# Miniprotein binders against q9rrp1: the designs that were tried, part 6

Target 1, 274 residues: q9rrp1
Amino acid sequence: MASLNSALRTAQHVRTATRGALLWGYEQKLAREVKANGKLPRHLGLILDGNRRFARAAGLQREMGHSFGADKAHEVLQWCLELGIPSATIWVLSTDNGSREPAELAHILSLLEREARQLAVDPRIHANRVRVRAIGQHDNFPPQVLAALNNLEESTAGYEGMRLNIAVGYGGREEIVDAVQSYLRTQAAQGATLEQAAENLTPDAIGAHLYAADQPDPDFIIRTSGEIRLSGFMLWQSVYSEYYFCDVYWPGFRRVDFLRALRDFQGRDRRFGK

## First folded at step 3 (miniprotein)

Design sd3
Fold by ESMFold2-Fast, scan of step 3:
Structure sd3 (fold): chain B 274 residues (1-274), chain A 82 residues (1-82)
Amino acid sequence: as target 1 above (274 residues)
Amino acid sequence: SKTVRIEIRGDDPEYLKRLAEWIEKLLKKLGPNVEIELEVDGKTLTIRIEGVSPEEAERIAKYLALLAKELGLEVRVTVEEK
């Protein structure tokens, strides 16, 4: 009987290894289908929703949810690099911090500093020539957080590979206001009167002054957590975006979920007669 | 030492595979000497954790049970002495 039990244990391990290979094959098949189709987002938007709810559901402190969310962002960056997605914007922290406890906000900012410092020396970033920028309103961030974000931006500024935007202190309406202010300051520097600036204002002029103006508008936006809204994410740029809403919380977002979203993006053109 | 055995059942083997990867990553943070076995067989994820104190084993078991329940998965947790 002991010899039989040993053989059964071995057979079970062999079956588990074989099943694992089959599951890996399914994910690899999805990746092949996505690559074979050839249509990838030119600029992928990601609304990283559900960290707090993930932590609550798991009976954990909110801080753990944000830490798992940061880990997931690194995984998704790797998936974007593997597929060759040229640009991505990830929404980490909105301008609306009013509902957050001071301790939670302090933790998020501390985590952001740590992640920015780690990313600045990450071999993946430099090997793949990823240009990283923090977009949003940062004037009220602690000096050490600003220093970490600035160092990350400066150390990657010359790269021409993937473009990665980290939206922190970001809100779509605030971005539009900032764009208008930037436009008006540019006009004033050129000697334009207020009336001339008003006459020269066009949608393209606003677009030229948005945070990621040197990149194409996002053509695909994924939001986790089951919320079917954009909450102002890239409000000006998202007018023609395709949207995908996934019901998993951000820390629970899987590579298979990512690939299914991309396959859905690719299939939408066919469903709508493209 | 204690061994923690957790069985999580779900309808999506792909989801269970990814859940296993997150749990493995979390548990590796406990230390390099913690032995972790993860097995996905059809609709069942089995996790076995060795090399932890009795207190840590109980804490891990409670955490993973809560996580599975909140995700709508069936869960069975067993703490074994070897």
Scores: ipSAE 0.000, ipTM 0.134, lowest interface PAE 19.1, mean pLDDT 77

Design sd4
Fold by ESMFold2-Fast, scan of step 3:
Structure sd4 (fold): chain B 274 residues (1-274), chain A 82 residues (1-82)
Amino acid sequence: as target 1 above (274 residues)
Amino acid sequence: SKTVRIEIRGDDPEYLKLLAEWIEQLLKKLGPNVEIELEVDGKTLTIRIEGVSPEEAEKIAKYLADLAKELGLEVRVTVEEK
């Protein structure tokens, strides 16, 4: 009796330290394993899912979920920089917004504007020479959102340290259509007939006209929230990607979850043309 | 006496094993009259505690449930009467 009460009192006083020690020990083990292996994704895809469900589970407004999601994106960018991952694409907003309330969509776009403005002056971006691009269909975005995204892209256009793509208003089918249109316009500018353009069309020609054509295809894609599907994310480029599905909601995604995903990636063989 | 069953769900079986080792070390301080079983099966850590008074069983269950929640893990506590 007395020995149980003594043990529980000691445990109560060290509860916070115990949590930290357990997470620290596991994180250090994973970090050592990942670094020792040395194989990193050449281009990491991230499908940021679960902001709304995270907020609902915590009894919070949906808008707070998106803000926490933005904070998590900054943390994950830092982890990518620390490890030296050379390219990443994060999927923030799809072309399909039919299930979103107008107020929620307006909030997401306002948050995107604020984040783009903050990122444009972020010392981490400039110190690490991170080139940031917004990919997707943006014609129907508010002018102030477009201005913020364009400023971010222009201010980082000369950087070659890391490539970061923010997929916003993004859909894989729409990207392929845009690529084909871009290809046809290029052929027309060169004086090609429609028949010549058709004969000249190859998978590589489409690839050359995709949004992030100057980067390798994603070799690893992580989706949070437990959904076991890509939903068209980088549809053309992801044909040979390895996939990792994490059950946590995006705002709850921890450094240990990230390192665990990378360790899993390191254990996989990429198979070409099977 | 009561049997306390605690089920902790997490995404990484290796992390659950680390947590199990730590809990086992903590609970060894309860003395020889307490039976403790820990098992990690896939994404679930199951802890069974027997041989304590009902009040002590409830205190242990609450402590471990609170710890699991603080670690961001899903937890289910069941108190079984034999």
Scores: ipSAE 0.012, ipTM 0.328, lowest interface PAE 8.2, mean pLDDT 81

Design sd5
Fold by ESMFold2-Fast, scan of step 3:
Structure sd5 (fold): chain B 274 residues (1-274), chain A 82 residues (1-82)
Amino acid sequence: as target 1 above (274 residues)
Amino acid sequence: SKTVRIEIRGDDPEYLKRLAEWIEKLLKKLGPNVEIELEVDGKTLTIRIEGVSPEEAEKIAKFLADLAKYLGLEVRVTVEEK
């Protein structure tokens, strides 16, 4: 005898296949709309939120959420390369980790080391001439993690294709403090007094000392997980950015979600500063 | 016993290969002693699970369909009885 559950499962298969076909058609329509418009972000910011909540919702161990989150970052990098987005900054680890269990933090750092080593030899990175930089405060990272990040930066430093910033140990307030310290050290090296340094300080002077000062400010920032805040992400640079908040968790972020965000960006007529 | 077939389509063959390796390890850890075959062909991951009870087959199929859906991947699930 066939069970009721077996019959319901067969019906679910048909529904799942139909939904997949409809989603694919909608994605192709969005891709055509995005390409027809032609306007792309010059610098895309991505706040990768929801790895833990994804794992919990899927009934998985927390560590698997972070692994799938890393895999999703590779997919989104590919979508950026295919569309020709010239710069992206992804926020993968904050300065505030006090609520994380030591085992979870150790896993995230181990995953970061592995991903950095894999990216350093990734044919996509070298074929597309992607320049990869880690930004943030790294003094407290294990030596093997620092070595992997430094190797990734050095192996891509000469590239002038896409620019990819990986924000790890990153906080916007800490970035501003680092920028001010860098500015003051530059002034001191030039023989300026503290009073002269104060008189010479401008918004542009701070901007020149930020982590990605050689790149344009982000014009579009996407955050996953439904949180409607930036949490200090690129705090100085994001003053005139357009923001998009997506309800999906980062590992569940689909190409259709990415294209929908870009279409939304393309539909925006005026910026706050204009 | 039942056979569960799941076809997952994605844009990155390397990602599907890593997903396949992880699913194999996870099912061997969480499921009974089942026979699992995984194949990545271009943009399609095919998972075939044999030697499971009806209850186990439904739970595994639902878990993998929900996982693929959460990952934003196209999924087709077929349950066959032998």
Scores: ipSAE 0.000, ipTM 0.146, lowest interface PAE 19.0, mean pLDDT 78

Design sd6
Fold by ESMFold2-Fast, scan of step 3:
Structure sd6 (fold): chain B 274 residues (1-274), chain A 82 residues (1-82)
Amino acid sequence: as target 1 above (274 residues)
Amino acid sequence: SKTVRIEIRGDDPEWLKRLAELIEKLLKKLGPNVEIELEVDGKTLTIRIEGVSPEEAEKIAKYLADLAKELGLEVRVTVEEK
């Protein structure tokens, strides 16, 4: 099996090196086109799909797929910083874990802890003044994971550069329920009756209580792995988003794929020319 | 522009070696600005090629069909206009 794995790694290396030579020219053309156009997403949503399938296709343990996925998230963060995308939300872990084995979930949470601790001291985060927040429902996370996420948020809370939201334990319906609860608690604190709170409820009021309410709604959402759906990602905020569905698995997502998605976004006319 | 999607499947113990040879030969045949996307799923390699003319798409399909027969691989080609 070692012989097969060595051959696979050699094939991947040959593939990567030869692809790099041919793709470099096209990637540079795309980069020039994207930069010349100048229109960037104000808030980029990323649905990171395909870690498991990538690992299976490569003959690797499932855990390695998640690690490669984390590495890819760091690469994409760098591409966002280079282009000056002002806000991004990445969907790492949903509220629906029914199909995950307990050991896999534990591994994902352990990886999340490690990544959060690494980001907190990452020179790129501090040099670019990136404000990092974890959004979602975290009450059932292990204490060490919560501590790592809280430390990352606290160490970047004062930054006004790029905004990065890490959606973990995240579901769109749960976000809406949390927003309504937050709205009702705010109304109660102001002395409103339930009837007054009902009369004061508007779409804007719900919007003001969503997890990333201080940021614009996502105007562009990319999903990898070829699934043509959002699965509830930013359900309330994505009503007017442009969507891009890429067939590659997340760990295989390349800078050229990213630039092509942005070029596609730049070519799209908004409904009212806005 | 057109997109060429190529699915290559093998059931030979050395199909990975033959796959690497096919990829190398394919990349040497393509023009400098053609976009190539490679995806491996078990015993299946999917190659997506963007920015090709109808003539180039036909040549790629023919070349891969011939090469697949030579290497003992199954290949399926799908061409889409974008």
Scores: ipSAE 0.000, ipTM 0.133, lowest interface PAE 17.3, mean pLDDT 77

Design sd7
Fold by ESMFold2-Fast, scan of step 3:
Structure sd7 (fold): chain B 274 residues (1-274), chain A 82 residues (1-82)
Amino acid sequence: as target 1 above (274 residues)
Amino acid sequence: SKTVRIEIRGDDPEELKKIAEYIEDLLKELGPNVEIELEVDGKTLTIRIEGVSPEYAERLAKFLAKLAKRLGLEVRVTVEEK
């Protein structure tokens, strides 16, 4: 019986290794297909959802899910750099904190501070000339968090490679309100009356005052965790975006899932026939 | 990245094996770059985790240490940079 059990374990190990090789081959085939096609998102939006559910499924504390989520964001940044995706916006923390416990929010902000400080000195960021910006409403953040984000932005401001936006304290409706306020202040500085400002207002004027106005609108948005909605992510800019909804939780998002999403994006013109 | 080593000491090797199986199941979803090694030797369960970020390694070590203490087991945690 001992020899039988040993043989069964060996067979299972061999079977597992064979399945791994097949997955690796499939992933390499997808990577070649994506590169051969050549059509990449000009600006990729990422709604990284499922950190809490991933932690729950793994029997871990919720706070561990956010740490796994940060690790996954680093992996996905590397995949974007390898493929040459020019811009990405990652939604980390919304303006709506109603369901979050104070301890969880404090943990997320502490993690954000640590990640921002580490990213500022990351050789990968500097070697690839990645310009990192935090977008959203930050006035109520702890001073240490704000200092870390400002340092990261300042240390990368001169880079002209990949653009990376970290959306924290971000909400689409709040972004639109901020854009309108920015537009009105610009008009007032030029001596315009309220009536003149109203007559001068166009969709392009609003667009020019959004947080990442110097970048193209996102043409592809991926959301993990199977929820089929954008929850206001880049609400103004996403009107013509393609959307991809993936059932995996963000920390479980694999390179094969990423490549499959990109292949889907590349096929969209054929699906619409336009 | 860091290597996390956790040593859990208990009186029953069969209990330690069951704990090892539970921990292995919890960590299955960490992805292909994370290596998890579990070894039961006499009255000691050793857990080694490789290929994780420094921050994740520290938090995971603390979580596993708390879990072992909750189960009434002696625990030692070591975190080493690569």
Scores: ipSAE 0.000, ipTM 0.149, lowest interface PAE 18.4, mean pLDDT 78

Design sd8
Fold by ESMFold2-Fast, scan of step 3:
Structure sd8 (fold): chain B 274 residues (1-274), chain A 82 residues (1-82)
Amino acid sequence: as target 1 above (274 residues)
Amino acid sequence: SKTVRIEIRGDDPEELKKIAEWIEDLLKELGPNVEIELEVDGKTLTIRIEGVSPEYAERLAKWLAKLAKRLGLEVRVTVEEK
């Protein structure tokens, strides 16, 4: 005769299976709605937050959270390719590492090297003609990490499909400073005086010297973990962006969460028309 | 320098306070020379920003108008030179 515990275990398995089937149906409905609407972000920004909290909640080592976060980035890239999103920027590592222990930073850099080498030979990258660039300040990275990032960029430089920017060693204020320096060096190379350079300076001139200047500004930015701030992500370019803040931690971000965010983006005009 | 004054009207004072906190955190990224003052009075959130360029003030005004439209809120933006 089945004990109470046996009945409870069976009910738990049935509930799990039923929940999975309902979630799959809802996800397929969302996917059809998103595709039918046809309005997609021209440039999607992703702030990948919550790796540490995900690991803690799951009872895992902090380093495992970053590895799961990298796996999730590959899943989200696949979802972007399936929907035909033309451009995406993912924020992997900030310029501000003061709160990170040396061992954690070393792990993140090692993971970045491995992921860059894997992307360089990923059939999806080459089949879909994805152009991958690492944006940010990289001068203090280990030589092997720089080599991996440079190889990934060089091997995809001729592609005209989806554009993927990996923001690593990235900060918005540092990007603006780099843009101004780039602008001034271009002016100097043309023989301009400092006064002429100042007179020629416009918002478009700064925009032309940003890291992803050949791409449209991000029109939609998603941040995971429930933090309601951008932390300087694409500070100059995001002034006219729509923002979506999701409560799930990045490694727990599901296709249904992604589709719900896109449906929210698509529903902007409908929200104010009712 | 230029001062940007933004007034946002809504039905829920607690929602306006959360919006104020979010905007304050976003605008802190503009650096130490930008002064930001936020006040919630009844159903009105008032934001004053000092030390921004004319170009940034225009972009910020357009961004806040889009944000308010998406949230179903009424927004008034005023730019003052001092």
Scores: ipSAE 0.000, ipTM 0.088, lowest interface PAE 22.8, mean pLDDT 77

Design sd9
Fold by ESMFold2-Fast, scan of step 3:
Structure sd9 (fold): chain B 274 residues (1-274), chain A 82 residues (1-82)
Amino acid sequence: as target 1 above (274 residues)
Amino acid sequence: SKTVRIEIRGDDPEELKRIAEYIELLLKELGPNVEIELEVDGKTLTIRIEGVSPEYAERLAKWLAKLAKRLGLEVRVTVEEK
């Protein structure tokens, strides 16, 4: 029996090693195919879903799921930099926090502060000239969180490499309302009457007043956790976006999953403005 | 192929057991299909992962080191050549 058990264990190790090597080889092949094709999203949207369910499945506190989600966001940022994706928007925290316990929300905000401070001194950010901006409604954030986000924005404001938007306190309807208010204030400052402002209003005028108006609209949006909806993410800008829904939870989103999504994007014919 | 041995030290053995369950979930459900062995001995969690390429072993080791750091734990990673 000992000899049989030893042989079975050896066969298991060989099979496991072969699967690991094949997965790695497949990932490298995908990376070469994606790079050879050359078509990349001009602006990648990421809906980071599944942190809570990931933690729940493991019997861990929800707070740990958010921390692992933050680590995954750093990995995906690195993949975007390696491929040369020009812009990305990551949805971290919605305007709708009614379902969150106060302690969980406090933890998310503390984690956001820590991540913003870490990112502000991250060599990757400065070496790659990444401009980081927090988008959304921040009026009710704690002062230390606002200070960390403002410091991150100020320390990267002059960069013209990758554009990274961190959507916090973000909702698509709220963004549209903010855009309309911004448009009307601009018109008023120029001496326009209400009638003139109404006549001057176009889809492009609204677009010019959205949070990331200096960037192209997202052409590709990925959502994890298998939910087949955008939940208002970049509601105005996403009308011509391609969508990819991945079944894995965000903390488990692998480079091979990312590359497969990009290859899928590259195989799609996109027609917009018609 | 390489074997990755990771030692994580913490103050609470029960927390280390929960972390072990979490890592097993990550590596089996979300990572590549590799052989994993986990052991909690007092204040040390030992993770042994077999059947990976050198490049993958390095990436996995870095990820687990970050995980341990986020949890405020000490980590030691050893990559062994077969």
Scores: ipSAE 0.000, ipTM 0.205, lowest interface PAE 16.0, mean pLDDT 78

Design se1
Fold by ESMFold2-Fast, scan of step 3:
Structure se1 (fold): chain B 274 residues (1-274), chain A 81 residues (1-81)
Amino acid sequence: as target 1 above (274 residues)
Amino acid sequence: SPEELKEALKELKELLEEIRKLLEKAGDPELKELEEALEKLLDAAYELIKEGDPELLKEIFELLREAYRLEKELKELKKRE
């Protein structure tokens, strides 16, 4: 009677709709649970991993993976705003580029310039009073990229609604070195000797000189792609953070995955000073 | 109960494995659309199974049951050709 293709198309339409409804219902359940608990990260760290693997798995060029990753970062920012998460740091580009071809790095920097220019005029950024800051070592960035990042930072500098840090040219060890250098310059400006600077050095003194020292330490860090390591992300600040490792690649990270991670955070028994 | 959830989870995993074996045996280009549909249902089931929610497991189980029935129906149609 019916052709094989006709029967398959009808069954596939029904299953796609049912799967979508099931996922939506689950997402709503998670959102209700997260809101009912009320505990949110004061500062959320995000290690954006899997752009290249996502593109490869989909049969796409690597550059498309980075573009999809940028789109996903915009979606996740919206989810943070909706829930009222007060601070977030996203790790976009490491100081260690040994595994990247020069053309790929150039593409990432061009994408970063474009995204920074778009964020600077994004009505959502200004309506929600999001203060955006690029953290890391930027001295070797192309002038146009640095100009775009500086413009974004300056155009949002007066905002107190949410704090968003974009970690680019970022490495945890490099941040600690920069913090120590900043601390020593501050001590020198106060007339301290090296001996006095050494005696005055405390963990809090280092903390005061980190890139986002005006914000609380991250209390929750999410990494995508299933890699069970931080790779130095916020190395000093993450000592007492809760960590969540998600198996999905960053461009495939869904609202349901985000809410699941937050629910997991809410269920954790947190211990400081160990 | 936790025991009912464990039993449902076991049955779901066995059904997923049976569907995977059927998918491996289907080397017919005409069945490609069914293979893609089953693969997507397997992906959705794997994502939701991690939560262990009895309500979600029941719905996933029904989706997988329907996929298995469709596979049997299509094999029967192929046999009649």
Scores: ipSAE 0.000, ipTM 0.163, lowest interface PAE 12.4, mean pLDDT 77

Design se2
Fold by ESMFold2-Fast, scan of step 3:
Structure se2 (fold): chain B 274 residues (1-274), chain A 81 residues (1-81)
Amino acid sequence: as target 1 above (274 residues)
Amino acid sequence: SPEELKEALKELKELLEEIRKLLEKAGDPELKELEEALEKLLDAAWELIKEGDPELLKEIWELLREAYRLEKELKELKKRE
């Protein structure tokens, strides 16, 4: 029986290793196709959805789902760096927290503090000259969270490699309101009347006052968890974006899923089909 | 079906071998390395036939189409010499 059980375990290992080899080869083929095509998003938007549902499906605590989601964000950053994607915005925490328990929100903010501190000393960030910025409304964050985000931004501010925006306390409508307020304060500082400010207002003027105004608009946005909506993500900037909706939960998002999305993006500009 | 997948993988392996023979005349080292990697992957695939993965099945069909196209292109290049 022991020899039978050993044979069954060996057969299972062979099947698992063979499946892994096939998936690895598929991943390498996709990576080669993506690189051969050469067209990459100039600015990739990522809506990180499904952490809670991932944890629930796995029989885990909700807090573990957010931790696995953070680990996945590190993996995806590595994939972006490997391919040479020049800008990415990841949506971590919205302005609308009405459906979250206070303890869950506190856990997310604690995790954000920890992740920001780890990124600030991450060799990948500095070796690849990644400029990291937190975008959104942060006034009500705990002081230690703000300090960690400010330190991360300051330690990477001089980098001109990849641009990474962490959208936290972020909402598209709030971003537009902030942009209009910034525009009006700029006009007032120049001595403009309200009427003159209204006459000077253009779409470009609003665009110039958005959080990531120095970067191109996102040309590709991926959302996980199968929800077919943007929920206000980069509301002003996404008017001409291509969208990809993946049915996997964020912590389960694989490199092959990422590469398939990029191959799909590359196919959307083909003259004769996809 | 699993039997159709097994036959398709066998055909792909045979096409890759013909492509490798044609490449010795074209002298493309990148394609030669690709064919060697795909051949090793296909050898491993035979044991997964009975388990089935819809995405893996689709990808094997895509690889088969690509290999057939490469064979055709290489044969046309040989005719021009």
Scores: ipSAE 0.000, ipTM 0.171, lowest interface PAE 13.0, mean pLDDT 77

